# Ledger of designs, part 13: VHH binders against Probable tetraacyldisaccharide 4'-kinase, mitochondrial (LPXK)

Target 1, 363 residues: Probable tetraacyldisaccharide 4'-kinase, mitochondrial (LPXK), of Arabidopsis thaliana (Mouse-ear cress) (q8lea0)
Amino acid sequence: IASSLYGVALQIRRSLYRYSLLQKHRLPVPVISVGNLSWGGNGKTPMVEYISQFLVDSGLTPLILTRGYAGGDEVKMLERHLRGGPVKIGVGANRAATAALFLDKYGCVDSSSLRSFFDLHERAQVWTISEKIGCIILDDGMQHWSLSRDLEIVMLNGLNPWGNGHLMPHGPLREPLLALERADVAVVHHVDLITKQSLRDIENMIQGFKKSIPIFYSKMVPKYLFDVKNARSHVALEALRCASVLCVSAIGSADAFVKSIEMTGAHYVDRLDFSDHHLFEAEDVETMSRRAKGLEHKSNCKPIIVVTEKDYDRDPEILKCLDSYTVLVLCSELQITPILETDVDSFNYTLMKALAAKFYVSS
Short names: E, the ipSAE of ESMFold2; O, the ipSAE of OpenDDE; V2, 0.75 times the mean of E and O plus 0.25 times the DockQ between their complexes.

## First folded at step 4 (VHH)

Design s11 (from d02 with T101V Y102W D103E S104T Y107S; framework vhh_7d4b_2)
Fold by ESMFold2-Fast, scan of step 4:
Structure s11 (fold): chain B 363 residues (1-363), chain A 124 residues (1-124)
Amino acid sequence: as target 1 above (363 residues)
Amino acid sequence: QVQLVESGGGVVQPGRSLRLSCAASGFTFSSYAMGWYRQAPGKQRELVASISSGGSTINYADSVKGRFTISRDNSKNTMYLQMNSLKPEDTAVYYCARVEVWETSGSYEVFDYWGQGTQVTVSS
């Protein structure tokens, strides 16, 4: 029985050895890393999803590699969003070993075909999607050194980019700001929710550590809702217009969520905030019901309860216990925001340039 | 400390049903894909079924497709294997296992923790 694990470990070791013979500690396909300097609200998972969809739209099959440890909400959300499509998602603590295993399983697009792809893309020609892996996306790769990266992206939460300036566990900062020196690109998330002065302060701090780093900007855009009793339902945002809404969340950016609901045109908005990653219990459901009943009396309208996707994916069954009310999940997408001389086109160009650079090096 | 405890095994006649349970503790059960293995007398251990962390992607061995159903209840930290239309060839010790490396499409790759096993005997 142990021989099965030994056999897999030996296969992974042989695969890593084979790949290292041609390009030491490098994989045969481009590698993009998306990391963060602080916990919560930084847009890391939405950015991983954005990049994966951009690659699919461009004709490359991506493999997303994530750790999937405590707080598996992110893995569950990616699984729910991407199932049935061409994107592959591998979970494992050792990213290099996981990458080697899935590259052996699915194969990868050869270097000649990838060079052809980038040539065709520069000509704006149509490229056909291969079932073989064409690019790898590392979820939270910033602190991991075992895999060579072709592009390192760091996400910052514009509402709280630095936390207390202390490393975990003494604050939300995972690494010192010197980790910015390893980044190729910085992205300020929730840019629509901060002041112009706050944004300048963030830009100045980033440039203070790495003066030539490109800075891009992103926000979350609500697209639709779905009913917790039918996850395949599609409810238009207009359903919240002039409605009475109770926002319930256990996330790192409750303010961003509430502001998103307010922008839908809801007439009455109340909120019930729980700590980040809080697991809802029966007592919490009673609190939600009590708050909703109070809002019903105040607005003279039966309220709709709206939760985030992370709250849903954490425990969808507990939310179904709110039988007396309609409970909807707000679905949002990351969008690159045009600020100064940067926009979605320049961001996408930066991605393609980094990927192409792997195959076009000077003699 | 990671613990996986199987239950529900027993002796049944061909064509009958059994439901196996695996109670998990010592880790965030809802974050891990899980699987059921079996080992028959004189044979190597084989993977019977696997289930993703959210329960949305499920895989079965060809020998059990259409007869066995894997499921999980993350609120109870428990995984199940419903075994219908049991055959003498299903006689084995059944093991609950946690996946260390997996694909969310339900593909199993590496398992790191195992239960003690529960005996299933299908006899005439």
Scores: ipSAE 0.139, ipTM 0.502, lowest interface PAE 3.6, mean pLDDT 81

Design s12 (from d02 with T101V D103E S104T Y107S E109T V110I; framework vhh_7d4b_2; at its last look DockQ between E and O 0.73; V2 from the best seeds 0.52)
Fold by OpenDDE, look of step 5:
Structure s12 (fold): chain B 363 residues (1-363), chain A 124 residues (1-124)
Amino acid sequence: as target 1 above (363 residues)
Amino acid sequence: QVQLVESGGGVVQPGRSLRLSCAASGFTFSSYAMGWYRQAPGKQRELVASISSGGSTINYADSVKGRFTISRDNSKNTMYLQMNSLKPEDTAVYYCARVEVYETSGSYTIFDYWGQGTQVTVSS
């Protein structure tokens, strides 16, 4: 019954916007929306980070807009990863209002300059980055209908793209599958963890809703680690080579995390899985210690405890209580994976083309 | 209608503690970041502390770090400010505020609603 009510409410809201009963705000700069159909492990935030960095590298200053729901774990990660760079991150319930405020504060690149930028970019010419906002990225934008979007990216979790087919709360779906019709680009995440058949099934499903939609593929790749005692530290992944590692996580995709650790060349890998979003308590720390001690006996070496960024951001202090062990946080980045005729270049091209279209259609 | 009501202010001696509370109503409290700011006579208002909707992101002014603790109970629609080791410089009217927008760098915070304020006086 609750799922039905949620669905009805969602449909009503969508209908109101679809039929222009509610006005969508158009912004002076391109707007990219990154959304997902289901909860958990979809790669939404990592994609936002990727796009942000890509834009910066291209010479545009992006503004990330996020609602900041559920404690803002994703915001912490973004802020940590993008700290010291030109990327602006705005948090506010009303994305349109937030955008307006930031545009007023920092200014925006004018339309003529943006047009020039896209022309130069196509010619592989260098553009000098401006402090003015050149693009807006909506984190979790699918549910925010008040802003007009120039590009809608939908992330699908390859491990669980459709859940049980039900909307919240009976299922993990936040949007009906029909929402794929609004997508300009689909990205299948964790493609390295799924079978070819599964991938084909996902592709067929996507194409069933929207024919000819570009489909890209992504995965998470470990980048570096940092010590829980020093969040600004950088530990190379090689530190895990030939090491005994205890993987501790309270996330929905623990298997993916463990696999990533195994791929670093760790000699012994053990795991301690907690429920998704579990907040570590003192008893859990003891459990971690006991498990680490056990691994030490088995491997005849002192193990390294590795946690995810999500786990760290939830409660950094509790992890410092593991004072007898080195505790590292694994930092990963999203990577566009080449499959068939798609790759990172084609993905980037698709992004730029979509953004450029905003300025050429009006001329 | 959005309402923010502060309580817990008073007169204390230096080194003492106070606990401020802010009762929120008229909006979904758990969906908004909240904060405390203060204004001393003849001075501009300044941010004291802010807390994200879920409580995971907390910011403090440098002048209160280590002494003040901001927290919230979303089940009670209440935000708190534990003020320890109070100094005369902490004397001000303290306001509870709803954060409309903030930048993660901490350089930009906008409040859209605020309470009437509660007076905190630290004097020997």
Scores: ipSAE 0.500, ipTM 0.779, lowest interface PAE 0.6, mean pLDDT 88
Fold by ESMFold2, look of step 5:
Structure s12 (fold): chain B 363 residues (1-363), chain A 124 residues (1-124)
Amino acid sequence: as target 1 above (363 residues)
Amino acid sequence: QVQLVESGGGVVQPGRSLRLSCAASGFTFSSYAMGWYRQAPGKQRELVASISSGGSTINYADSVKGRFTISRDNSKNTMYLQMNSLKPEDTAVYYCARVEVYETSGSYTIFDYWGQGTQVTVSS
């Protein structure tokens, strides 16, 4: 009996010790978290890329931290887009440990230098800062409590903002939506693909949890395509006009992808949807070929197969096995959509002001 | 309680092949990149090959390119190293290692856990 009580006391002591070690870590540079309340298609990774490029253009070197879920296809896309620039991309399951190791390797900008940077930025003066890390961006960081954040951005998929749950904030979705209370900024993604009423409903729900939260809006803008067999190729979107297109994707927002292709002016658009993060196999390539042949019969012309960047980056080589058809990769970028007072300039200003405020002395 | 258990080592003649396995437990294997290190007597540990969490990004040391193949099976929590055309210079203890953090540019990789190693000897 006495041995059991001693064992329980040791367990309690170890639990208290672990709790003390799990206290939030504060880092010497600003920390931006970009997270989501719903599965896939919410613009998270494109937003991380947008913010990182904005910071680089402003004179800070960002470090992006990610866990590389599902084989790291989001990491591959970021690396492909950011190659040649100063952005550092670190992959590790423990975000605090990853941050510490990168700050040790590359150094970090001093707090006083960051304060001066934000002051000079308001005067529109260009401040070239060193390769030292000046800001950290947590990709999918909303669920990671071990790091303190200076700015928490939540992305919502305008097409399916609440996932498979209900739109009752205090009902079955209450716990995920309570995470919204911690957010400093909300961004409704795919606003070009939803009705004004749906947008108002989303805004009302968000304001029900946090009335004063700034809400911004974004969309994906198709820019060009490239051929999977020649990654250096550059195909204008106009090549899809009057074409027969088979959309193939294994992403969480297949509807948004298909709608983007429909807007190019294609005559026929068909789709072949796989589950999010699906790894294409040889049988899938045959299915794509079979489906394309069916569309060829229906449309009386040879179709073009179009995939997303994420599907390409997941396994660029498997798609090259599709010899009989042209396979193109749709390249898009996130754009902050102006709605009254919420344009690109106001979004960027809100980001910088929030980061600058973290260096002011508390009264 | 992270555990990495290597197997498949042994003594082989030059030009032959050997396949190493690393059984992983105590963590979500599919969330971590992994690697193989080796250490010859009197030398520092050398990274031989690394593989991303999903298996799609692979790196090799120049000394083993074209001869060694790293792979993983996330459903079995196992990483492999197929070693073909073995040379006496490949004689070492081979360690399975878990990546703690890496930079996507390839310029920075840190490992936090190693196995006990398996001996590979290429002689005669």
Scores: ipSAE 0.404, ipTM 0.686, lowest interface PAE 1.8, mean pLDDT 80
Fold by ESMFold2-Fast, scan of step 4:
Structure s12 (fold): chain B 363 residues (1-363), chain A 124 residues (1-124)
Amino acid sequence: as target 1 above (363 residues)
Amino acid sequence: QVQLVESGGGVVQPGRSLRLSCAASGFTFSSYAMGWYRQAPGKQRELVASISSGGSTINYADSVKGRFTISRDNSKNTMYLQMNSLKPEDTAVYYCARVEVYETSGSYTIFDYWGQGTQVTVSS
């Protein structure tokens, strides 16, 4: 009824139509896809963030595209981490339509400038970050026909690399072997938490399906904590040394989280695990309080409750209801681990080389 | 084709409660963020509440915060708006809407489909 409402509808139709005309052609900027072979614990979201920060540090504004279903807490975590910087984060079920709308709103860096930027032979020029989009990152770009990609990265959870592969409530059955065949790069995540034999078995399986695929390795490194009541102030990891800690999480890799807390030097560590993506309710807060009181009685020390970033970002307000205890959020970052002939420099070089290949055309 | 059907509107006394429902069909409901808009006579359309596809991210207009609760049941393709402590100024036509695209910073949100609306009248 309102003219503004009709204008919005026309803009969406026009963008979808424009995209349909461009679907047979490349987008004007490079496209990186970060996918996974298994659901949960695979490092996909931390890797999207790593690539985004790498691009920003290199002088390009990235646009992250995500569908935002089921794992909306991951989107909110990315927004919290990247807030105030040049990174754009777009959410929509149709990533092609989302890309078209953002490229229309913000513009994109021209092909000539991008070619100069990705020129590995003469990159002595100083680049200044522009509001114009220079690269698109697909968070779980599993739609086969929606967007052409210049680099396909697949993440594997080293603790559970193949997952169950079962039908998701909101999507089709995952086919890990076909995803691996389409990948340009494989990354084994949580490499520090698995045995040498397990890593070798994973490497052999990957090479069995795609012999020439580069394999890189990553881990999560705790950096700091913050209080749920004062998220802007960082708390040093040393705050947990000799403390009694209750680990509370609703994630796919609770064991990795608990191990991270144990490595901080906490004296007494207890845990309360909820199902992956569980939304905390008042009853859960009561359960946490009872568990914390039990730990306080046992340790004769007031415990600190520590949650994951995903749990905080899912609902920060509910965690503030734990007024009687200090509630801290553990903040970690993805790091590329040097193994054999691979390291962070070779990973970054592989990213730049793949993106540069988009602009090296032969007549 | 996409269809959104609102229900649960009516005439109520101030301080009472109403629960609105939005039945969605013609698309994968669990893949889309959804929202509730309202429009009072002679006023601009106001976004009341929004909910992410998985239900983990919820936003409310300041005017309804603490009184209204948005929720969704993806198994039933239905979104709800529980309206408590209703005030005369809540009188409006309430529309269910599907979010096509949004920017997480809040700088950009595009809706592509809307229902026909359901009337809520708070009489004093």
Scores: ipSAE 0.458, ipTM 0.700, lowest interface PAE 1.4, mean pLDDT 81
ESMFold2 (binder alone), look of step 5: mean pLDDT 81; pTM 0.815

Design s13 (from d02 with T101V D103E S104L Y107T V110Y; framework vhh_7d4b_2)
Fold by ESMFold2-Fast, scan of step 4:
Structure s13 (fold): chain B 363 residues (1-363), chain A 124 residues (1-124)
Amino acid sequence: as target 1 above (363 residues)
Amino acid sequence: QVQLVESGGGVVQPGRSLRLSCAASGFTFSSYAMGWYRQAPGKQRELVASISSGGSTINYADSVKGRFTISRDNSKNTMYLQMNSLKPEDTAVYYCARVEVYELSGTYEYFDYWGQGTQVTVSS
């Protein structure tokens, strides 16, 4: 009977009612939403991964909820990074339904245990908690108002904060303004790649719309590379020092990627930018090869081709067709940058305190 | 209204091939992951294969890996199952299903709509 269509539909409806998703819009565990203020390169997926890893390191099992739409390169990257670990990742169009099903399947940490966990964390004491789900992370929960958040984080790309570079207060009401009004925390991404004046202008604009909103800062830090022919390989960043590098990418923040490669100490850096989410074809591989030969002539040494993890995860096989060159994938992690009164400790404290507030009333 | 219609079933000898098709209507096909289930007489329904909305992520049951190939054509709102090297134990009713939820790095999938099924019989 559990295999019948009606039985399955009844099960999901019971889960939605049981967890108050359909009637009361609240889940038994804390919910963090990570949304975006700008159209691309905002650090949303790296931030979701950062939060999930922080929770795991703290003793809470997170459930990430994502739609998995638009080619699935972010979803494939998350799968590769988190495979075999404790993080649960649910993919589905309806986040509330997905949450209910996973809470039924894996169970959740009870409220008293969660309160004890958050109390101990405020006191910097160790806690061992169950393997049951203790926190839910929404990947772009912005369109799902039916599901209550305990913390709404909005990501902003410091290189392109207002889309095509125009300021958001000019003209009619926009999506970024609504996102700021709903946000509990704003994070300026790629803060290391913008001027101090640009950062101040962004800060003033954010605070102009929501004066009391905490602002944190993040950047991507390269950690290592791997060869497209052996995804288990580990190549140190020093491999790029004094080398000629051709940066190939089909992402939203090509400038950030190229600048990160320039900072490795590469002698010559050339770039070949494709549109975000572009699927590489044989003609593109030929274009890459011709560009690499041109760089080889100009630099008088054989170049290394470097791509992003998203490009690799989108189609790893096509990149192997560049047989005459070494092709490496740059692996980076999101890091909270210490600026003024904010740092990784204050960010992590803000995460835990906001989630704990779900179970406490001010006294 | 959501409709899933299977076709391509039949009776074949062991070692032969069949191609199943599933025609979908009543929803945005390109927005949903899809899968194939089968149920043999007196057995539980089991997931055979699933495919993501864009066709790039594919999962197979261990019993069919290397023999079956799932694919989709979003322009035609159609999903396919190419079944090669058929065995008597592949005899079952095959169901097209729409995936509402699935787990990354796991085998858990939740299906919200099914077709009527198409019979596949592999004679010995």
Scores: ipSAE 0.158, ipTM 0.535, lowest interface PAE 3.2, mean pLDDT 81

Design s14 (from d02 with T101V D103E S104R Y107S; framework vhh_7d4b_2)
Fold by ESMFold2-Fast, scan of step 4:
Structure s14 (fold): chain B 363 residues (1-363), chain A 124 residues (1-124)
Amino acid sequence: as target 1 above (363 residues)
Amino acid sequence: QVQLVESGGGVVQPGRSLRLSCAASGFTFSSYAMGWYRQAPGKQRELVASISSGGSTINYADSVKGRFTISRDNSKNTMYLQMNSLKPEDTAVYYCARVEVYERSGSYEVFDYWGQGTQVTVSS
C-alpha cells in the first residue's frame, strides 16, 4: 500500500512540476473561457454545457475546469447532466494544477490529429472521438492569469446587464465594461425577455466600449420535466397544459422561470419566490404545502408544484417531503437565438475558428 | 497513520505577521507535494499555497501572492507558511494538507489529508 501512496505522490509531483514550466505560457490544447459581465441569471453554466456538447458532437473531448466544489449547485447540475459521457470535469480552486492532473492522466490530442479533425469537419464528415483531451473550458476563468485563453466569452443577463444596487456609488456600468476589454465575444442572455430598445441600448454600450466585438444572443428553452421522487423519469411539458401550477424557486431570475411555465399553457400559475441560493428547510416545505392547498381550493383542482434544476440539485431530499403533491423539476437548455446577422451557425463557426487558430499556420 | 499537526495560529492586528508550521508523520514527507488551505466562516475552503516534494515548484493564490511565503524542511518533516501584511480577510482556519488525487464519475478531485486546523484571526 506504501507503493500505491508513493505512486500517487509521484503523479501529483510530476504534474505540478511539468505544468509549472507552462504557467506563463499556453496549454497544449485550445482554452475557451466563459465569464460574466453581470451577476446572477447570466447563463454562464448553461453556456459551458452548450460548448461542451458542441465539442463532443464535433468529436473532441472537453475538460471543464471550475472553482465550484462538489457541494455547489451549478457543479452538481453539470455533474448530473454530463455523468457517464465523455466530458471531463475538474473541480478545484487552482485551475492550472487541476488542468495539469487531467492532462497527465488522459493526455491531449496532438496538432496533427487536430488538423485531420478540422479537415474532416470542414468536409462535414463524422470524426471519431478520442478519450484524449482536445479542448479546455474554463467556467468563470476571469481570475486566473496563469492560464492563457484562445477565446474569452462573456455572458450578460439581458434583464440586469450591468450589476446591482450595491455598486451604485461607483456606477454599475463602469466595472463590467472594463472587463469587456478582455472579451473576444459577448453573449446577451434572456434576449427573449427584454424589449428591442433595451437590447439596442445594451448593444450600443458594448460596441461603444469595444468596437467590432461580435455580439450573440441566447435564451433558455424548456425541454422536459422529471419527478423529484425519480430523477430518471421523463415528463412531457404537455403535462402542465391546462393544469394549476405552483412555481417554487430560489434562483436569481424567478421571473424567467415563471414565464417559462406560463408558456407551457398552464391554466393557473401561482408563484412562491425565495432568495437566490436559499436552502429549503422544513418550515419552507410547510409554506409550500399551505400555498398549494390554498391554490387547490381556489382553482378547484389539485396543483402541480414545479421547481428549478438548481433547487433540486441543492437538496433533492427535502422536496420529497411534499409527498401529498406531484413535484416536478423543469429542465431547460440554452439556445443561441438568431438576431440580425448572427445565428447559431455563426456562433459555432466562432468556436471552431478559435480551435483551428491554435493549430493552423498555413502558407 | 498519516498525521498532520498545525501550530502558530493566533490573534493579530492588521499589518502584522504570523508563521504557521505543519509537522507531518506517518508517511515519507519528502515524496509528497504539500499545501495550505483555509476556510473562513460561511465560505468554502480555498487553496492558499502549494509546494512540490523537493520545494522547487511553488504556487500561491492571487489573494496572498507577495504577502505569504510557503517553505518546507524535509529533514524535519515540516512545512511552513510565513504570513506578512495580514488583512482582516485573511481570518480563517488554516489547514495543512497532503495532496492526493481521486477520480470519480468522470471528474478529478484532489483529496487532501488535513490536520485539525489552526485559527488565524486578524482584527483591529
Scores: ipSAE 0.000, ipTM 0.160, lowest interface PAE 11.7, mean pLDDT 77

Design s15 (from d02 with V99I T101V D103E S104T E109R; framework vhh_7d4b_2)
Fold by ESMFold2-Fast, scan of step 4:
Structure s15 (fold): chain B 363 residues (1-363), chain A 124 residues (1-124)
Amino acid sequence: as target 1 above (363 residues)
Amino acid sequence: QVQLVESGGGVVQPGRSLRLSCAASGFTFSSYAMGWYRQAPGKQRELVASISSGGSTINYADSVKGRFTISRDNSKNTMYLQMNSLKPEDTAVYYCARIEVYETSGYYRVFDYWGQGTQVTVSS
């Protein structure tokens, strides 16, 4: 393993030195970075997944590079969603070393093959996916610019972008503003859950700091639920209509999750919010059980407990300890929303243009 | 919990030698590949040397080949880096790392765990 890692690091170094001095930090394939400008619930991981699926559907094998987080919940969720497919996931603080390992094992699509791919794509598409890596996606690549990017996307949580919401704590805006200055594209997430005026204020703020930046819009679309005791189960959203629901979550945007449940037509909605990335323990399960019993008494109906995918993937076994109640996991997908002059086609075009630009040489 | 503690760094003149040690705890040391990374001011962290779990497969960065020797003692849960003929260009913080690689269900996972680092300065 270690010897393979070294060998591929040499390939990366040779590739970088084939470019001019100004380009020596580039990887041999296109690099898309997804970062954030908000304090959580910004849609970063769903966007990484969206881009990965777009690349696979286009015939390119993506490699997702992430440092991992304390609970590993986002990595586990991506693995569960992308399992059995061609997507590669590399976890490690040294993105270049991790990329080198994967490039050694799978190889990469050469520039001439990628040019041929774009030509075929423009000619109404007959392509097949290979094991060779065609694109790299950096999850949270904004911290240091040691690795060159072909496209920098930054996500904002529309519900709480800059502490504009009354529920957000006060804090400095310097770090998010620097991220915006480096961004090629901004995406406002949860646009379906905010007012028209709030959206306008967010747009004005973004354009105030970087006037010509393209702004796209996204939302999470609930698709189905599954039972924590049977992850292969498929429960229709209608199961929540007229029900008493206890929303339990340890995520960055509990408000968005609760609003999603309210929109299903649930009759009675209670919530139990834990801090982002909180690992549930036995005492937390007791707290959940007590809260559910209280809701049962108040609503005169046995409640359903609903958690997020991140909570499930963080520790699915602990949730099974709530054996007195039905515990369901809400499964949602990111969708680009058509607003003003932007839509899914213009967003996908932006991705394709970034990929094509990597292999274009003038003169 | 995984812990890696580096020692043996210091200030030396060009041409001298240093030996770095890494004491590992919180995992089955003999089951993991290990490596030494370094990071010079203003530069990325780079892999300098690696050694397989059994000690038989060893690799070096071109810049240190022939000068540095990596070794391990699985009975003591310790890894070493013997650095000979040191050059000013070797000045960096040196990090011990546990290299963890998994392949499962259509994806490939690499986890690296690092220590806090030890400073090596080579100056005249």
Scores: ipSAE 0.000, ipTM 0.202, lowest interface PAE 12.9, mean pLDDT 77

